# VHH binders against Iron-sulfur cluster assembly SufBD family protein PH0883, part 22

Target 1, 326 residues: Iron-sulfur cluster assembly SufBD family protein PH0883, of Pyrococcus horikoshii (o58613)
Amino acid sequence: MLLNGEDGSMTIKINHVKEYEALVEIYKKEGLDTSLFGNRIAAIIISGDKIIGLNSVPGVKIRGEEVENGVKADIEIADNVKLPFPIHLCTGYLRSEGYQKVIFNIKIGKNSIVKFTSHCIFPYAKDFSHEALTSIKVGENSWVSYEDEHIHGEGVRMISKTEIELNKNARYTGKFSLTKHRAKELKLEMIANLGERSVLELESKVKAVKDDSVEVREVAYLKGAYSRANLKSTVIAFDEARANVVNEAYGFGDYAKGHVECHEIVKGNADVQTVPLLRVKNDKAELTHEASIGRINEAQLMQLMAKGLTDEEATELIIRGLLGEY
Key: E = the ipSAE of ESMFold2; O = the ipSAE of OpenDDE; V2 = 0.75 times the mean of E and O plus 0.25 times the DockQ between their complexes.

## First folded at step 7 (VHH; framework vhh_gocatamig_d2)

Design e5 (from d4 with S56Y; at its last look DockQ between E and O 0.26; V2 from the best seeds 0.00; counts 0 for: pae E 4.1 > 2, grease 25.8 > 24.2, SAP .702 > .668)
Fold by OpenDDE, look of step 7:
Structure e5 (fold): chain B 326 residues (1-326), chain A 118 residues (1-118)
Amino acid sequence: as target 1 above (326 residues)
Amino acid sequence: EVQLVESGGGLVQPGGSLTLSCAASGFTFSSYALAWYRQAPGKKRELVAGITSGGYTVYMDSVKGRFTISRDNAKNSVYLQMNSLRAEDTAVYYCAKILWYRGSYDYWGQGTLVTVSS
């Protein structure tokens, strides 16, 4: 049984009202956009292994299936669709312990413009594992933006694997951000195949603290002629954290252009590694990379501390600045 | 073992001047930033002035133009020249070895008392 919100809220399952309300409250608390729960928004809302909300809009079809320990969802965007609002993918879990697997199969038609807002909300996680598998196929001449933001408790282990296929003239911008919260273990993988004249932009931002272990892998196969890819990873590692970033670009298409960028900042006794891998099998393709492992600027820290900030506060402010959050 | 020993504190009248010195040992002095902190009774310890390993200096706003921090790597020493002292500058001043980029630990001296009073 579904319950329609009188205030323009999304239709939800009546037996999951409490979960719904709890998620909304978390959004409010974290300063997230609660308008994403409106009935005009195409969305799937998942709590644990349950679908608690699902809304399709013209041109967007979402099908969900509850499976063992999670949810599978198929999302189809028709041809010639321009959405004024994002598609909301909300995955949450309100318990402190458990396992959740979500699978998203996304297919975007031709000549469509769509934005995805994805949230993983595990605020109370003490011993929780999350696995997200996403396949995205972008049709010819379509533009897709995909933003993924995570809210985590202290005990999240996460594996995220995304496969992207870009058709002719397709554009994809993917953003992953885990900077305000943490994951004890994070394995982030994004692999993209680029068709003719397709454009890929990937940006990952991750903060690792304590004894966190972070692995990031962004891969672009520039198969299509005149395809372009920009891969950017930023990792901030504190304390005893470990981070390994491997970004890969493969130039196969005529006049394909790829750029790999990796920036890491170390504080404390963190162990960080970055490997840019560039491989060309076409003499007309061009690949470039930029990699850096830096440290917190002493002068900047000192300046901030002279204004009354603690070392930790100053460091945080600088890092947020580097991440473009301030 | 890291050691920091402050000296130069004392009683001074408003408008007077003092020079604080800190002798450091037990680490590669030239590789680290140094700072002077102060703590007044009932107040939190605050950064007064700092100097990076590269010689860049910073000051809290209230002491700008009056205080000067400097270092002599050959002597493993850091100094704080304090001019135009005010009553509000009264505090225990501490020399600190700063290592922010590799951790959040500081080494402190025993401190030296500066009293500005008529």
Scores: ipSAE 0.065, ipTM 0.614, lowest interface PAE 2.4, mean pLDDT 89
Fold by ESMFold2, look of step 7:
Structure e5 (fold): chain B 326 residues (1-326), chain A 118 residues (1-118)
Amino acid sequence: as target 1 above (326 residues)
Amino acid sequence: EVQLVESGGGLVQPGGSLTLSCAASGFTFSSYALAWYRQAPGKKRELVAGITSGGYTVYMDSVKGRFTISRDNAKNSVYLQMNSLRAEDTAVYYCAKILWYRGSYDYWGQGTLVTVSS
């Protein structure tokens, strides 16, 4: 078992050098930020069921425990902490088949500002199941950002469940992205409870191709007065893929304000359903939604290809235009 | 498994005509765009003509007005009618399913040779 971060080590421990180096090389190949492996970064680096790197910094305590088929990690951020670098969560699985379960319990104290950068690195997976359970509790007046980007092989089945609790005046901004690699089977659930004057912003973007099956559920319970939530989901689906995205907002608090955005880009026989579920439980709460459905225009793509673009290049340009991203 | 089989190539004199055919299987033909590409010796493979699932057609400039792409969804086939052939049209011709998320060149078969000479 690796040392608990509470035992004082401030350096990244590299207990499995070849596995660690393999992960760094994958980051380089995929264009991910390798500075996240630096010694100034609080981090937990997982490969399979082993913790292969662990570093704590002042204000951050990381305790990891290797368990059957995975890792459990407790991450605590003290009060009044403003970190200069992100906390790095790297979850690797470098075999072609198997199962991995990870459990993250994250608690942020009061008046703290923290960024998490999370990567799941499964590049060789052909028959691999991944289960992630995450609990995030954000103390009063704290601001957390959490960015999650995945590198998948062709055969990943992923179930990810995240619960978020926002105390008074807390802010959480979360981004999940799986667009460069195959989703195959993805079940993503995020449930947030918002205290008084807290702010939640969640953005998820998923590309489903071939016969991929994607289920996303994001729920905001706006319990506190003046709480605010924005849930934005984008689904890009081709071929025979199926996607079901449900964004829920419950307006309990006085003057709670929630907004749900669902954007679809569809091509082929893909079957996509994006559903806002808005439930106003207080006459002073306001919940709204916005949705868009864009189909890829084959003629426009073909015209671009006739001018010399590859089909991939033409497709990316059309998608960016449909999403308004420049 | 996606299969695209080209046929109809041959030797033809300049100014002549030739019809290429491509038989498709392994996918819902009517839902996808199809294209013809060609590759001459020592040159890059290039788009010649494309046809969308809805029937809209596109041509490279050098063949516009001379070549016509068409499809028959009942027969799962795409065709290239080539008229007013020139020596520079000599190439191996390939048909392709347009994927829009991965290059269509993953389905390159043997192609069909068109030679234009006197």
Scores: ipSAE 0.198, ipTM 0.722, lowest interface PAE 4.1, mean pLDDT 85
ESMFold2 (binder alone), look of step 7: mean pLDDT 82; pTM 0.826

Design e6 (from d4 with L99T; at its last fold request DockQ between E and O 0.29; V2 from the best seeds 0.00; counts 0 for: pae E 7.4 > 2)
Fold by OpenDDE, look of step 7:
Order: C-alpha cells, then sequence, then structure tokens
Structure e6 (fold): chain B 326 residues (1-326), chain A 118 residues (1-118)
C-alpha cells in the first residue's frame, strides 16, 4: 500500500482514528507538543506497519509505503522552501511485543529551511525491536534541523542508522535524545559527509540504566573545503549498564575544522568507554577532541535528598541538569 | 555482611544535646558515603545529615546549625551531634550506608530512638 502526499494539501489524512487518538493521548501524557498533529503541518504518522496519518504542505511531498514489518517513507522538500512549522515524523507502536522497521529517505532542495520533529513512541514495549534507517540529503545553502526524541517502555531494542549528506553551504543540526526513558539495547549511528563550507552539528543524549547496552557512533567526513563539524555525545550510565561511545572525525578538505566531544557520567557499576578517532589527511585541516568521564556528585545528591527527594528522584534531577533539560 | 549498629539515643529535654554513634562493618567504610535518617511516627523517613566519602557534609534545613555529622574512618564509625534539640526532632534515627545508584537500597541499622520532651 502506497500513500502519496499532495502538494498544497493542508489536510492530514487519517486512516486509523483509534491509533491516532491513542498516540495523541500518549503525547499529552508525556508532555509532548500535541500541536504537531495539526493539519497545518507536514507529517507522517506511523503505527506499527501502518500509515495512520499523512499530510503534505506546499513545497513538501511525503510518500509512504507500508512494507513488511514497517513503513518506508520518501520526503522531498522543494527548492526555496521556508516552512513555518516543523515536519512531524511520528513512529509509534502500541503493542508490547513485536518488530518495526522504518525507512526514511529525505531529500531537501536548495535554499530551503526546514525543521524535523521526529518521535519514536513505544510506551508499552516489553519485548520490542525497532529499526530506523534514515538517509538525509541536504541541498546547497539549505538549513535543516532534525530533533529525534524517544518514548520507550522497558523492553525496547533499537537500532538507528542515519546517513547525512551535506552539499555546499548546507547546514544540519541533529539532536537525539533518550533520557527520560530507556532502551535495553541501543545502537545509534550517525554518519555525515560534509561538502564545501557545510556545517554539521550533532548532539546525542542517552541515559542507560540497569543492564542496558548502549552503542553510540557519530562520524563526520569533512571532505569539503572549509567544512565544519561539531559532534557531541553525552551518556549517563548507572547500575550495570554498558556504554560505548565512538566518535570519529576525518579531516580531508582544505581548512576543514572538526570538534568531537564525549561526556559520560557513571554511577554504580556501570561500564563505560569512549573512543575518539581523529584522522587528518590534509595539512590544512584541524580536528580537536574533548572527553570526560565523571560521576554524580554525592554531596549534590544528598542535598536534594535532604529536601525530601528519593535517591532516584535526586539522581534524575541531577541528570536532567547535566543534560540541560530542565 | 554489612552491619550498622546505632547507639546513643534516649530521652532529652528541649534545648538539650545528644550524640548518636553508628558502628559499621562488612564493607570498606572509607569508600562510602554515610548518612543519618530519621522517621517519626506517621511520617516518612527523611535524610537528616549526610557525609560523603570525601568528608563533605549535607544537612536538612531544619537541623542546620544544630546538628553535626562526622565520621571516623579508623573506627568505622559515623556520628551525629545534636544540639538545641526540639520536640519535632523526636524520631527513630537510622544510620545508613549510601550506595548512590538507581535500583539499589541503602543499608540501615536497627535505629535508635530519640525522644525530646519536657
Amino acid sequence: as target 1 above (326 residues)
Amino acid sequence: EVQLVESGGGLVQPGGSLTLSCAASGFTFSSYALAWYRQAPGKKRELVAGITSGGSTVYMDSVKGRFTISRDNAKNSVYLQMNSLRAEDTAVYYCAKITWYRGSYDYWGQGTLVTVSS
């Protein structure tokens, strides 16, 4: 089943009202922006292997295809497009067990400014695997913001792979956040190719608990002259969690500049490691790295507990503070 | 096995002083934060004072300036000096080994009763 967005259409096509309503309720419960379900924005809403909502706006074409165990979507933004609202990519699953694969192919034209708000919503997951494959091509002089937030039950295994191509003077800001919830297994990979004078900003924030296993890999190929990349990963790991962060920067272009940061906080018996890889094959390129592994301040925890917070509450508050999420 | 044994509780008049002691065993004492909690009848247990492995101290607001927590690593002991005691300080006081990770519980002693009454 293939659903095609219509250029100029401002009406969301909803095929599954019950699923739609359920997702909206989850958004409300989680404090997410429910306005993202409005007819004014371009959106694709996926539940399981079904497309339950699809809306295109002028300059944005969304095509969706239901495939085995998931959905494939093609999103195309025209040249010279400035959207007043974000494009909403909503992927959900309301069952406790299963597998879902989503594939997003995104192409942004030239001289366009667009923001993506992406959600993965698996609130009831007890034994659920999610695979997300995203390809993003950003045209010349275009600016793209992509924010990805996840709401998970306790039993989510997730693989997320994103490939980014930035053309000349293109800008991309990517944010991944999984801090309020957890994934038993998380493999997060983001790989970007930077063209001339392109700018990449990636920020990943992940909390790992219990016996979670987290793998984060951010990679920037600074191929273009005067390209700039900033890769930042923050991982909070506690209990018996395992985390491995590998951030890579490759300086190939003339006067390319890359910066890689990895910050980890350890609590309990967590096992964390970070590996920076900086490689330069151009004597005009510059790459820098900063890494830290710290721990939660005991005094700070006690202070919060002395005010009546539990250990868990205090820890959560501190983590939110460290992550800049107040 | 982790053991915490509190002592020093008793009956004291308002404005009086009392020193609580806790003897610890079964773990590397110097490596852990310690705390005193209290629980009054019908109330939840609350952190009164804490001391980190590094010696930093924390107090609940109502006891600041009146209570002092200290530790002696050589004796595997933690103390709570309580001055200017008030009726509202009446509670069972517990010594705790603080673990500081989610999903864990602190180890507690049997507690010692402090009663502040005229």
Scores: ipSAE 0.093, ipTM 0.644, lowest interface PAE 2.0, mean pLDDT 88
Fold by ESMFold2, look of step 7:
Structure e6 (fold): chain B 326 residues (1-326), chain A 118 residues (1-118)
Amino acid sequence: as target 1 above (326 residues)
Amino acid sequence: EVQLVESGGGLVQPGGSLTLSCAASGFTFSSYALAWYRQAPGKKRELVAGITSGGSTVYMDSVKGRFTISRDNAKNSVYLQMNSLRAEDTAVYYCAKITWYRGSYDYWGQGTLVTVSS
């Protein structure tokens, strides 16, 4: 049962108002953008296996179905749509234990410009498994930005699989970040097929601590002529964490151009492997890679903390220096 | 369960000395950096001295040359030798285990009070 908001307001299930409000408070606590719950934002708000909030705007059709242990959502953006605000995908789980599966099918029409802001909100999870399956099809001449930031408790096991199809002249920019919260067990897979003159930019940044286990696989099939892909993965690993990152690019199209960047920042006895896999299948395709390995000096971090920085501030400053971002 | 138990505080005259001790349990002590923090009335908690897992030390400017942090991995203990004490050193002193994820500061003990007065 859904309550449709009059005057374009978000529809909130009457028996889940407290749960919806709890999600908003978590956003405030974590410094996330609460305007994403506003009236002008197309959104689907999920908690557990329930859709607790839903809002559509002109040009965006969102259909959600509650399924066993989760939600399936179909999101369609019409042709010639240029949205002034992001589309908000909020996936919450506010219990300490359990399982959740979400399926997103996203189709963007032609000549459209849209931004997705996605959050997975599992702050109290101690023994929780999350499975996400996402399919994104981007129509001709469209530009999609997809930002994904997570709030995790101490015991999240996550598997996320995303498939992206880019039509002629389409562009996709994706960012995934899990650096402020415990990864514990994380398996990410993203596979993209690039049409003629399409552009893919993927950036993932993960911090692994304690005994965390992280697996990331990003694959670009540069099938179209003049297609371009940039895959950038950054792994920051402390303690006894393990991380395995594989970035793959396959050059099929004439003048296809791919670049893979793998960056490791390691402290302690962490075990990190980052592997580029590049296969040139066309004499006119060009695939390149770059890798860097940096090591955090514990004494430098503590010296900054002695001057008043928090451990987070000191760590970020050293990491930015190692990545050359200054 | 991580536990950090501070001791050794007390009343001391300006110019005097005290040795603070911290007994640690619930984690692999030798693998972590340790630090001493202090909190005076009306002030925020501040880092006083730190010691890395490899034994390197750092100090806030106002205590450099007067305080010495050390560790004994066999006893799971960290110490703060405080010399040439000043009234400004009056505070509750806490030891801390340093981690690199959210919750690094969730392991506070009760602290030990140091009062420097004439």
Scores: ipSAE 0.197, ipTM 0.712, lowest interface PAE 4.0, mean pLDDT 86
ESMFold2 (binder alone), look of step 7: mean pLDDT 83; pTM 0.834
ESMFold2, fold request of step 12: ipSAE 0.019, 0.011, 0.014; ipTM 0.597, 0.546, 0.598
ESMFold2 (binder alone), fold request of step 12: mean pLDDT 83, 83, 83; pTM 0.835, 0.833, 0.830
OpenDDE, fold request of step 12: ipSAE 0.036, 0.026, 0.049; ipTM 0.585, 0.530, 0.591

## First folded at step 9 (VHH; framework vhh_gocatamig_d2)

Design q1 (from e3 with R102S S104T; at its last look DockQ between E and O 0.30; V2 from the best seeds 0.00; counts 0 for: pae E 7.9 > 2)
Fold by ESMFold2, look of step 9:
Structure q1 (fold): chain B 326 residues (1-326), chain A 118 residues (1-118)
Amino acid sequence: as target 1 above (326 residues)
Amino acid sequence: EVQLVESGGGLVQPGGSLTLSCAASGFTFSSYALAWYRQAPGKKRELVAGITSGGSTVYMDSVKGRFTISRDNAKNSVYLQMNSLRAEDTAVYYCAAILWYSGTYRYWGQGTLVTVSS
């Protein structure tokens, strides 16, 4: 079998100096981790349909292919890999209009501990459609964390579909946040299949404002014995925004345990709907649901500002109180 | 486009009164909170008084009992009645709308100067 360049391979490509420098400045302006721009960190940096940076490290093979309107990337982590730094996935689009499709195939071997930091950087977008297809397969006894953060302009339409497969004793912790920038149109779908004794923790937090439209669907198939899943969705909706959140858990394995948490914070004429779908298919499986709905108290907001807090500080304090994060 | 136009500022003696007004356009006025802020040279802009969409009011401690904020939804206007004025009330006063669709939650007028001196 041909394994040339699979393990221990390191490739650094910086082909578009102007775009690369623009991304660095955006990261600095937004206070994001800039370590991905060095040669010690596994990373792939995408702008439009081009790969403008790529760095592999021992134990991590990153292979990218430029395709029509986007990039397809394969990321393979070997067995017994424990990296000191996150693997960075930078997906940039620095034009105001267009379409981008990215396909990520991520395979983690056995007994590995890795973190991914994913950034979608679309700061100038006014009429831009983004489609992301991600497949993540986690080998036995491996622990993966995946943090996804977005910088958006005012006109992003995003469709994100992620499939996660957890093998025996695997753990996946995922965090998606789009609260600092305009959602506009967001369709997020995450589907996970859990093997024996595997653990899934997903947290999605989205703020919808103006006329934004948000659809979130998170699904956990608890197929293995003693598998566990926690799905937490938080929707903050203002103005005339609309959000629809569906969290599904299916208990197939003996002693499988699933929990769904849905939190809504609403102000104005926003319309938010959260639908839990819990299906127990095994008499030894247990599925539970918790939901909360909060309203921002406008007078309390202004009272905090009269005591010297900025609007942003006062809003965050009230939201944290409603979410129980004090 | 959101527009806020302040008026009513001027020179007044200590102990005197002024009424500031702010005419608003470009949004559904009755649905949003309004506020008056002030800023003296070299100092941070501070909230003086606010009024919610439902009519509840808040005041900074130093103006409580002396200033009254009110709104007239039919005229798309917010007012600040300023009584018992003191020298430390000298500042540029700004009308602000707290809106949820701009990402900052505030829009500003151009400001109107209030000078309290003898």
Scores: ipSAE 0.013, ipTM 0.592, lowest interface PAE 7.9, mean pLDDT 84
Fold by OpenDDE, look of step 9:
Structure q1 (fold): chain B 326 residues (1-326), chain A 118 residues (1-118)
Amino acid sequence: as target 1 above (326 residues)
Amino acid sequence: EVQLVESGGGLVQPGGSLTLSCAASGFTFSSYALAWYRQAPGKKRELVAGITSGGSTVYMDSVKGRFTISRDNAKNSVYLQMNSLRAEDTAVYYCAAILWYSGTYRYWGQGTLVTVSS
């Protein structure tokens, strides 16, 4: 079923009001911004394989299609658009078991400024697989911010693939966060092609615990002259978790500049690996990297505990600090 | 197999001194951070003093300058020298071994009672 949002009003399917309400409650519980559900916000709200809500605003066209085991959405931002509010992409699953596939095709016109707030919320998932495929094309001179926050239950297997194309003088800031709950199984890939004078900033933050398995791959092809890329991944791995982070930068354009950072913190018997890959095929391009694997400082933990915090609270506070959340 | 045995508790007058000892066995002592906790009647257990595997020490504010934690890896022991004891220091004191960097392994002793009273 193909759905088109109407300008200025959130269309909520009558049969899914309960799901809608449930999602809002989850947002409240998790401390997320519930104002994102307002009528003035361009949004698509997905629960399972159903579109729960859809709203387009001037300059933003969202088309949604329910497909087998998920939803496909086309999002188009017109030229010369400056949105005062973010576009809300809400993907949820309220069951404990299942499979969900979401496909986002996003096209941003020229000279536009857009912020995306994306959430994947699977609070009750015990045996759940989520596949997310995203294509983002950013037009000339456009600025895009894409913040993706995930709230997962105990048993989420997630594969996320994002492809980013930046045209001339385009800017893209992408943030991925899975830190509030366990990752379980996560495969995260982000690949970007940078045009002339385009700027890419990617930041991924992941917490892995227990027997979690995390793979992160961020790739920047700096093809355009004077393009700039900053890739940063931070992974906190506890217990028996496994984490593999590979960030890649390729300097092809004249005077292209790229920086890759990989930071991992280990606690327990976690197995972590980080690989910064830099490749240059242009003597005018410059790439740098920084990688570190560390551990939680015992003294810091004890200091916090001596102030009355529990081990868990202290750890959490330190982790949040490391993740730049404070 | 893992054991932490506290000793040295007892009755002491305000202003007095007491040294607690904890003897550990059954684990790689040198790898663990060590700590003394206390629990007073009706209160939550709280960290009093800690010493990291590297030898750094931490204290709760109320005992700073009065209490000193130390460890002897050769003897698999941790100590708490308590000076200028106050009535509010009355509690059961517990020795703990904590491994933070390799998981949340925590071992506890059975505790020793310290009573500060005139």
Scores: ipSAE 0.174, ipTM 0.707, lowest interface PAE 1.9, mean pLDDT 89
ESMFold2 (binder alone), look of step 9: mean pLDDT 83; pTM 0.832

Design q2 (from e3 with R102T S104K; at its last look DockQ between E and O 0.28; V2 from the best seeds 0.00; counts 0 for: pae E 7.0 > 2)
Fold by OpenDDE, look of step 9:
Structure q2 (fold): chain B 326 residues (1-326), chain A 118 residues (1-118)
Amino acid sequence: as target 1 above (326 residues)
Amino acid sequence: EVQLVESGGGLVQPGGSLTLSCAASGFTFSSYALAWYRQAPGKKRELVAGITSGGSTVYMDSVKGRFTISRDNAKNSVYLQMNSLRAEDTAVYYCAAILWYTGKYRYWGQGTLVTVSS
C-alpha cells in the first residue's frame, strides 16, 4: 500500500491509534522529544510493517509503501528548502518477536538545509531482527544532519546499511547512537562518496554488553577535490561482548582530507578490534587516523563512588562521559 | 573459597585511632582494587577509602586527612589507618575486593564494628 502525506497534517491511521499512542509513551519514558510528533513536522511513523503516520510539509515529500515484512519510504526534499523542524523518521516495533525491514530512499535537492531525527525503538524485542537500508543523496550546496538513535530491547539483531552520496559542496553529518540498553547483534555499515568540496562527518557510538556482537564499518571515498571526511567511532564493550570496528578512508581527490578516529573501551572479557584503513591514490590527498583501546579507569570509578555513587552509577557516568553525552 | 576477613575494630574514644586489617584469600589479590566501606545504623553503605590495583588511593571527603588506606600484596592484605576518630565514624566497616575492569567480581568481608564513643 502506497501512502502519501498531506501537507500540514499528520495522518494517523485510525486502526493504529493505539500503536501511535504507545510509541509516544515510549518516547516519554525514554526521555525522547515528543514534540517530534507535532503536526508541523514532516514525519513517517512505522510500527512493524505498517505505516502508522505520515506527514509531509512544504518542500518535503514523503511517500511510504508497506511491503512484505516492512516499509519502504521515499523522501524527497526540494531545492532551496530550509526546514525549521527536523524530519522525523520513527521506526518502532512493539512486539517481542518478529522481523522488520525498512528501506529509506532520501533525496535532498540543491541549496537545502535539513535535519533528520531518526529513531529505531524496539523496547520489547526478545527475538527480533531489524534490517535497515538507507540511501541518501545530498544535492549541491545542501546541508544535512542525520541523527539516528536506537533503543533496543534484549534481543535485537540489526543490520543497517547506509549509502551516502554527497554532491559538490554538500555537507552531511551523521550520528548513530546505540547506547541505551544493549546492542545484542549489530552490523552497522555506512559508506559515503564525497564530491568536490563536500564534507562528511560520521559519528557512531555503541555500547556492547553481555554476549553482544558489534560490527561497525564506516567508509569514506574522498573522490572530490577538496573533500573532507571525519569518521569517528566509539565503542564501549563489556562482559563477553565482541566488537569489530573498521573505518576506512580513501583519498582520491586533489587536496582531499580525511580523518579516521576509533576509540574503544573494554571492560571484562570483551574482545575488541579496531582497524583504521587509510588508502591514498593521490599525492595531494591527506589522511590521518587515531585509534585507541582503553579500559574503565579504576580510580575514576572509585572517586565517584567515594562521592556516594554506586559502581553502576559511576560506571554509567564515566561511559556517558566517554561517549560525549555529558 | 574466597575470603575476606576484617579485624581491628573495637571501641575507641573520640580522637582516638584504630587500624583495620583485612586478610584476603582465594583470588588474585594483586589484580583487584580494594576498598573499605562502612555502614552506620540506619544509613546506607558507603565507600570510605579505596585503593586501585595500581596503588592509587581515593577517600571519602569526610575522612580525608584522617584515614589512610594501604595494601600489601605480598600478604594479601589491605589496611585502614583511622586517626582522629569521631562519633560519626561509628559503623560496621567492610573490606571489599573489586575487579573494576571486569565488573563481575566483588567480594565482601563480614565486617568489623568500630564504635567511637566517650
Scores: ipSAE 0.089, ipTM 0.638, lowest interface PAE 2.1, mean pLDDT 88
Fold by ESMFold2, look of step 9:
Structure q2 (fold): chain B 326 residues (1-326), chain A 118 residues (1-118)
Amino acid sequence: as target 1 above (326 residues)
Amino acid sequence: EVQLVESGGGLVQPGGSLTLSCAASGFTFSSYALAWYRQAPGKKRELVAGITSGGSTVYMDSVKGRFTISRDNAKNSVYLQMNSLRAEDTAVYYCAAILWYTGKYRYWGQGTLVTVSS
């Protein structure tokens, strides 16, 4: 019996038990979704430049290739596939220093519903560079969600570049979050091309502390008629951190509608620059933006802590108030 | 390296007074909030008094009116004036700096013991 069909990639069994078990314990410690470590879940698990787990399921073909300093993976989802569980992309590096490059090519067929969960797991990194290149092509009438969450040590330098193509009626929702761990040096770039009636929703949330340097660029090309994009970036910066956020939208299609939100919350001497770039190339397109800057009220923070809240609880309550998330 | 050094603790009779001092280095003192915490044997460490970078103060209920926190940005120092001391104020007192949005990087001194006993 063939698990990946007649044209499919071979299902590879998990082959590095001790490293696999180490990743499981890190996921548990950090409260992450551990379902990828069960059977019957589509996943690729990378540690360093090795593939330590790879499983395909009906409708999903995952092919992996170990390359110099990393891994290249091709992920293909067939037409008419609606998966009950996320496809998991685990990118691990469990050493204190080095370099890792990963390349993901993802193609989703027509009329499919797919969820991706991506985790970058670098908990012990002190001097580590990570480069990620991702290409995502979404077929007609397909709905994709992609959640990207990171566990970093104190010395990670990350460059992440993602290109997204949305065909007619396709929908993509992407979330990037790096708030519980040190960013140190982060360059995030996402570029999306939207076809007719396609919908893009991107949300990024980054915390920068100490001398962290963060660059975020999110771009939407609304080429198709009735295409829609919503780009939301939130930067929380303390100390001497620097952040630069650019959200771009280009309105080409008839009745294309784009919205850009840039939110910054600052404490200390941090320097945050947020720039919306909106270019309307069709008189029937509509592009808008919102931006906000908030500073943390130290007196309110201290009063909440004097009433028994932890730093974390008091800070989160104040930040939610500044972002209007009541 | 962030460093907080407390001093001024000691033995005092009920009703007496003490002044605690904390000398700080390794960060931009004037930009951050400072606090005094205390921990009695077998008890949870609790915030006693805090002072923002702008000079606003907050106190736990049991010390309000008796304790005064202040800061001297020119000397990179924070102080706790403790008056009308009670036996329940017996604890190790810690100076703390709040440097990070989530509190992950709150820095502590080594503490100074205050004993209030007859």
Scores: ipSAE 0.050, ipTM 0.613, lowest interface PAE 7.0, mean pLDDT 83
ESMFold2 (binder alone), look of step 9: mean pLDDT 83; pTM 0.840

